# VH-VL binders against Ubiquinone biosynthesis protein COQ4 homolog, mitochondrial (COQ4), part 9

Target 1, 235 residues: Ubiquinone biosynthesis protein COQ4 homolog, mitochondrial (COQ4), of Homo sapiens (Human) (q9y3a0)
Amino acid sequence: SDGAGPLYSHHLPTSPLQKGLLAAGSAAMALYNPYRHDMVAVLGETTGHRTLKVLRDQMRRDPEGAQILQERPRISTSTLDLGKLQSLPEGSLGREYLRFLDVNRVSPDTRAPTRFVDDEELAYVIQRYREVHDMLHTLLGMPTNILGEIVVKWFEAVQTGLPMCILGAFFGPIRLGAQSLQVLVSELIPWAVQNGRRAPCVLNLYYERRWEQSLRALREELGITAPPMHVQGLA

## First folded at step 20 (VH-VL; from u1 with heavy chain T102V)

Design i6
Fold by OpenDDE, fold request of step 23:
Order: sequence, then C-alpha cells, then structure tokens
Structure i6 (fold): chain C 235 residues (1-235), chain A 122 residues (1-122), chain B 112 residues (1-112)
Amino acid sequence: as target 1 above (235 residues)
Amino acid sequence: QVQLVQSGAEVKKPGASVKVSCKASGYTFTDYYMHWVRQAPGQGLEWMGYINPNSGGTKYAQNFQDRVTMTRDTSISTAYMELSRLRSDDTAVYYCAREGKVNYYWGYFDYWGQGTTVTVSS
Amino acid sequence: DIVMSQSPSSLSASVGDRVTITCKSSQSVLYSRNNKNYLAWYQQKPGKSPKLLIYWASTRESGVPDRFSGSGSGTDFTLTISSLQPEDFATYYCQQYYSWYTFGQGTKLEIK
C-alpha cells in the first residue's frame, strides 16, 4: 500500500469503505442535529466527489473561474482587509458582507478545513464553496436563521448540485412550523430555485475583486431578484 | 495619469538571472493585475504571466513556469519579473502591462511599460 | 491553449486605403456571462510599446481614432482601418484573454 502522503493540508486519506461509513455516519448525525456543521462538512466531502469534478471542470472553462482555481483565494479573517471593507461605501458588496457578518455574528473562520477529498484541486473547490456561503447570504439577502439557511441551501443545491446541499434543502424544513413551512414552499423555495437557475455559477465569481461593486448592481448582473417580503417578518 | 516605468537595459551571460522592475503610478497598484510580455527581436508578443499585486497570486505561461518568478512590492507600487537560467533565445524586450477592466470584467492590457531590453550573450 | 491566427502576416497599403486584418481563435472567446468577446487589438510601432486599440472585440480605447474599428464574434474577428493614415503603418496584434492570454503572430502593415 504505497502510503501516498497527504495531498494537502488536513487531508486524511480514506478508503472507499471508510468514506462510505463516514458518509453514513455524518448523514445520520446531520439529520439528528443540523447544527453539526462538522458533520455536514464530512457529508459534503464524502459524497461530493463527482459533483465537485463537474464544478471544477466548469470553473476551468470560465475565465474568472480559471483564475480562482489558479490563485486560490481564501476568505478568512486573516485574508480579509476588514479595515478596507469598513471604509467602503454603503451598499457595496464589501460593506454589506461586513455588515452581514456583524449583524449575524458570524465569522469567516468558522468553516472547517477540507479533509476527505482525495484531490487537491477539488479540495479547494469545496473549501471555496464553504467560504462563499456567507457571501451568498449577503448576495441573496438571507439571514442566518433556519429559514434563511434553508433558502440558501436551495439556491446552492440548484447552483452546484452538491448532494449535501440537496439533502440540506430537503431535510432542513423538517423542524419548521406550519406557517414557516407554508411560506417556504409557496414563496421562498420557488424564489431560490428560480434565482439559482437564472444566475451563473456563483463559484466563478472572484468576490475579492468586487468589494467595491454595488450589491444591487451585482444582483442585477447575476439576475438575482429581491427576496420576497415575507422573509423580513419571520426574523 | 497611469504610468508604468521599467528598469534599464540588461546584459547577461547564459545561465545568469535577470530581474526587471516595473514601477506603477497614477492608480491603485493593488487593484490591477500586472502582466509581463516579451518580444524577441523581429518576433511577436509572448505572454509570460501575471501577478495579482493584492494577493501575490501568479500565473505563468507554460514556457516559463520553471524559470520565471513574478513578485511585487506594494509599498512602492513596483512589480518584478525575474527570469533565471538565461539563454540566448531569451534576448528580448520585456514589457510590463496593466490588465484593464470594464464593470469588473478583466483581461486586456490597457497600459504598457516602455520595455526593458535584455540581451543574453556569451 | 487558445491559438490566435492572424491574416495576413504582412500587408502593403497606401495612405487612404481601407485595410482589413483578420484574427481567428481556435476556440470561442465569447463569454456568456457578459456576452462579450474577450479579444483585443494592439498597435505597435518600431521601437515602441504596444498600444491598446480595441478591447471586447469592438470597443475603441479612449483616444483611438474613429477610423479604427473592431468586429466579429466567437472565433472570427476583424480589425478595420477605414482610411489609412501615415501614422498607422505599424504592426498589429490580436489577443485573446478568455483562456489565459495569447497573441496572434502579428500583421505588419507597410507603406506601398
């Protein structure tokens, strides 16, 4: 067994059997406790290989996606110039992203490192997906409450086809009250799906080069419509 | 006004290294990619690679991947291109060029340095 | 890598002539996201740096005379000089920037 060393930092080589077990275990845990982000991450890594290849290949064919894959920008507290973002005009992508982080009390550093993807480039793709998640919240105007998370997952599922996103989108609503469920099914899911289909692949956006861009302008560029009004009342 | 000012002409021996500088002014240095393009005598333009001055990310053309290093000093808005293991066929004018943008889409080279002649002779 | 092929490699013309240079890419350089062709044209005079003329296949750079125009889409592009001026004798290059960066071999425009 030629002990192929780790392909990247935090890489844990696993057999197909081990991956299968991890996938099953993480799925069960994620269903039991959706707030186990670590288990969701494991599930994504162990089930997403084929889909990640498709995403990677799509990125390679996109001018901006290719640059992202080449330069491998990271979104973390260490890579973000928070002072710069703070100085940007209101309504800019950077300022709105910073506001999102502050209002929702989330940190870019909360994302788990990739471990179970047996390809270095694909490992980056899934890492990028994770790091762009909060940017998608900003882009879609979705809060980090359960309803907002489900909406973003539906959008991501449509955009990426990642099994974890699909599962999250379908199983996320299980704990919702009747009223929330009705709004989700009648308005929010259709909105997320429509925007997800209309928008280009959001992984091909070099967000770090667009901090100064008006969020409104970016939404227009991507064909993303304003969220339904009901999302504001359920916060 | 945007200006790219390159270092002076260089004469090198085969096997040596050359480092060319490109000082940018008239714009925010970190907001634009800097490219390097060379032109051998009587030949066309050849793209060598680029650097993202903000992140330090680079892309090199395949022909130069093992010999070229692009760096930047943001404090003085200067990009550097170092080419090692010089050969006679590396004799060329080397240009730095800024990548232009429209509505956050990039790609074309809107400003060029004056060029730096590098002569590799035994 | 996308290969750029220019035609002709050299051209002789007189002042006042209409000149057309063609550039073909081995792959489409049309980007669906913004519906722009990632193609540029440059002019280079002897001993001088290249100068941007056209970007996005058809947009003139600021300060470029109206006699210069770019057209085409996908894989076939054309630079046209409607009425050649004495200062237009130079070498012209097309460039794609869709998939990294490649130049055409150049077209030398000489006086007849």
Scores: ipSAE 0.925, ipTM 0.967, lowest interface PAE 0.5, mean pLDDT 94
Fold by ESMFold2, fold request of step 23:
Structure i6 (fold): chain C 235 residues (1-235), chain A 122 residues (1-122), chain B 112 residues (1-112)
Amino acid sequence: as target 1 above (235 residues)
Amino acid sequence: QVQLVQSGAEVKKPGASVKVSCKASGYTFTDYYMHWVRQAPGQGLEWMGYINPNSGGTKYAQNFQDRVTMTRDTSISTAYMELSRLRSDDTAVYYCAREGKVNYYWGYFDYWGQGTTVTVSS
Amino acid sequence: DIVMSQSPSSLSASVGDRVTITCKSSQSVLYSRNNKNYLAWYQQKPGKSPKLLIYWASTRESGVPDRFSGSGSGTDFTLTISSLQPEDFATYYCQQYYSWYTFGQGTKLEIK
């Protein structure tokens, strides 16, 4: 039963049948508990191969994306200079990212490593996407509650086409109350879709080179508008 | 006052290695990429590669991929370029150059070192 | 890889002349995200390191005299010196920095 063998750190080679079982199981678990981000990660890793190739290819064609693929930057506790980020002016990308981490009581290291992607470069692409996901919360001004996460998933679905983002966008609302669902459908989804179409692919942005940039200026550069409302207050 | 000061001239035999240093001053060393560019006698400029001094990440031009190593020591704000398995056609002036930042994109080379002459002869 | 071609390879001119140097890239260096041409011009005097003149095809670096100007877009670029001064005799290089980095072969500007 010789598979491909390990291609990168933490790689678990799997057969197509094993991938199918992992995809089905992780989809079921993620629908049951949307906060099982480890199951969302498994789902993305086992179902996204074709889409990851499309994303990688478009990154290669973009000069900034190509630099990211070359240098393989990581957003983690071991790669971030938190003291430098803390010293940045209020409203800078780096300071607002730290505020996001602090307010939501998360760290860059709380995400599971990539395991089930059988190509080293595509494994980096999905890993980068997951690290950029928290950056997207900062960029879009969305909290990590269920409603904010769904809004980010709609944005990501438009930008990436990843099956896990599409599934999260359509099935994530199942656990929302009526008020949150009304606001989501009438205001937040249209906003997320419009901004996802207008903004360039956010995987082609080298955030680590622009921590000092004003978040307001960055949003304007990317064509990202202010959210139509404050989502954190909607539970 | 940005300054890039390189190590002195070197004379080497074929097959040896050379390591050129570039000491930066007048700015935050880790905030700006460092590039290496060489110029053979009577010839044009040839890009060799860069190092991100913050992460240590590198990109080398294809012609040098197997032979060049770029490193840095952030404690003394110094970048290094080492070229191994030297040949006579590696005789050149080697420059370090800082990549400028404009609006947080990658950039052109705004400051250059004085150059280091490396001569490779039997 | 983007190949840069300069013309002419050399030229002779007198003080006061208007000089034009052409640079062509094998692929467009215009980045659609910010609508900038990633092309720079450098001046190098004998025995000296290169000095930046122009970036983004047409933006003068601080301290560069206004007689230097850059123009062009996409694949075709020019450096113009409107009234040549004695200190302008040098070799000029274009450089693309859109996709990695390549230099043109250089244009040597000599006194007649």
Scores: ipSAE 0.759, ipTM 0.903, lowest interface PAE 1.1, mean pLDDT 88
Fold by OpenDDE, look of step 20:
Structure i6 (fold): chain C 235 residues (1-235), chain A 122 residues (1-122), chain B 112 residues (1-112)
Amino acid sequence: as target 1 above (235 residues)
Amino acid sequence: QVQLVQSGAEVKKPGASVKVSCKASGYTFTDYYMHWVRQAPGQGLEWMGYINPNSGGTKYAQNFQDRVTMTRDTSISTAYMELSRLRSDDTAVYYCAREGKVNYYWGYFDYWGQGTTVTVSS
Amino acid sequence: DIVMSQSPSSLSASVGDRVTITCKSSQSVLYSRNNKNYLAWYQQKPGKSPKLLIYWASTRESGVPDRFSGSGSGTDFTLTISSLQPEDFATYYCQQYYSWYTFGQGTKLEIK
């Protein structure tokens, strides 16, 4: 077994069989407990290889996406200038992102490192996807409750085609009450799908270069409409 | 007013290295990418690469990937371009140039340094 | 890599003439997200650094005279000087910045 060393930091080389087992196990666990973000991450890494290639290729063809792939920006507490972001005007992407983190008690560092992707560049793509997730919450105006998470997953599924997003989008609603389910199906899912189709690939946005941009202006630029009022009332 | 001031002319021998500086003023240095472009005598413009002064991220043109190093010192708003293993065909004027933006879209070079002449002669 | 081709390589003209320089890209430089052409024009005088004239194919840089105009979309672009002035004798370059950065070979405008 010519022990090919790790391709990147935290890389765990796995056989196809091991990947299959990991995929099955993580899928079962994610279905059992959708709050197990670690299992969702494993599922994404083990099932997303083909889709990640497509995403990468799409990014390479985009002027901004190509720069992102080249420069490998990271969104973490260590990379963010929090003081700068705090100094930005209200309504700016940076300020609203910070507000989101504070209100939802989420840290940029909560995202698990990529481990099971056997390509360094693809590993970055999935890492970027994870790190941009909270930014999508900000961009879409979605909370981190079950309903908000499902909406974001639908948006992500449409945007990326990642199996884990698709699965999350479909199975997320299983635990919702009848009223929430009705709102989800009648209003929120159509909204997410429509915006996901209309908006350009959000992985091709260099967010770190847009902190000063008005969130409203960015939404307008991307063709993202205001979130349905019902999401704010249920949160 | 935005200004890019480059270091003086250099004369080098083949195989040597040259480091050119570009001091920026009149704007926030870390908010704009700095590019390097060279021009051989009587020839056109050739893009060499860029640096993101905020992150230190770089992209080099294929022809220079193994020989060029771009760095920055944010404390003095200065970008550096080092070219190693110099050849006679590296004789050129080297320019730093700021990448401009409109509505958060980037790409064109709106300000240029005065240029630095590098002569490689045996 | 996107290759930029300018034509002509050189031309002679007189003061007051209308001058047209063309630039072709090997691939489209039109970005669908913002519907902008990632093309710029530069002027360079002997012994001087390049000066930005036009960006986004048709937007004139501040301080650039109205006699300079850029047009085109996709792969075909044109720089036009409506009435040539004595200070306009220089070398002109097109540049794409859609996929990294590449320049045309230049067009030298000389006095007839």
Scores: ipSAE 0.801, ipTM 0.903, lowest interface PAE 0.7, mean pLDDT 93
Fold by ESMFold2, fold request of step 23:
Structure i6 (fold): chain C 235 residues (1-235), chain A 122 residues (1-122), chain B 112 residues (1-112)
Amino acid sequence: as target 1 above (235 residues)
Amino acid sequence: QVQLVQSGAEVKKPGASVKVSCKASGYTFTDYYMHWVRQAPGQGLEWMGYINPNSGGTKYAQNFQDRVTMTRDTSISTAYMELSRLRSDDTAVYYCAREGKVNYYWGYFDYWGQGTTVTVSS
Amino acid sequence: DIVMSQSPSSLSASVGDRVTITCKSSQSVLYSRNNKNYLAWYQQKPGKSPKLLIYWASTRESGVPDRFSGSGSGTDFTLTISSLQPEDFATYYCQQYYSWYTFGQGTKLEIK
């Protein structure tokens, strides 16, 4: 709410008019320059209220999702025991997640803090979604190149309906080459949509309790099929 | 071998607080959730809540929500349950119980402490 | 909140008898993701801590005699002791762990 003070760390209370201006400005900036990831974050936080409520409510109805909402786990450098993850067997979720981070040269701590969501629980939900995003790259076998990110955004759009995911899914392909675009439309989008519909909501998975689980076994459990091709060299 | 050893019996007056400890050994303390369950004389088992000893995250049963605090000290592998504003009907045996795991899901209580008798009387 | 109801509250039986204790939950405890019933059974002898007998409705804990078995799915569950022994004098509790945790009120088994 308005001038009532912060509801969580980093919260910036804004009026409905201010939210409307932030949403419009961030949408325009993200369409003008898709690499303004900070604008995509602002757009998600200022336009996602209804969708975040739907996601929160479905998490409450799932017993694992309810535990996540209760305990508020974080996936960050400060919460991960990287030494323990490195010691896990080849092919485990934790080991493959570390491999993904290393090969793609990304960190779980690259996300901006949530600022414009005026509900503490919904702020956690969008924060969890951002932290789970890299886990989805690992689960789906997708690199962080432009093509891989678009494929993950299609999966996320089907599962979550978040405006930022829909924006990325529909407008990300504009910068692809002809071969990548052909593969995306004919094979990767159908695969991402089918798996997004089949798999349970990935926000209801408590990854922190299952780092030792075989990634293959986890994919089988979730109904996630192998991607139709390797994406690394296509972007 | 897994062991859960609880602190000794307590006698308290109404309105006071009690803090029961549960020291774990024989396993990695931070890998398993710790639960608290009480049993009034002649009554059944009543779940009070849990703590995730790795993060300190908790969940309390609704009946205890405003009176119970569960904490832990990972350096000595010990969980604590504190119950405040004691009433005579809080007289019970208080157990700690470890949550077991199978197939990477949450679970049932596979190991129990010996119980701590708390008596609330004038 | 899932409420657990046990029946009967008390039972008397002779050594060698087959006994059955029932447990009903107010909501299904079957989790569709792994197709498991999140239901456990515990035995508690006088003056002792509870002891786990059965988990996932039907899986016997290590060291539990074969005469103990669990069955049921969804909302209706049973614990069966196929041939009652003198050491089986105890109170038995069911517990759901699907959505948070609740116990049944207990069934006291007395040997005639």
Scores: ipSAE 0.758, ipTM 0.903, lowest interface PAE 1.1, mean pLDDT 88

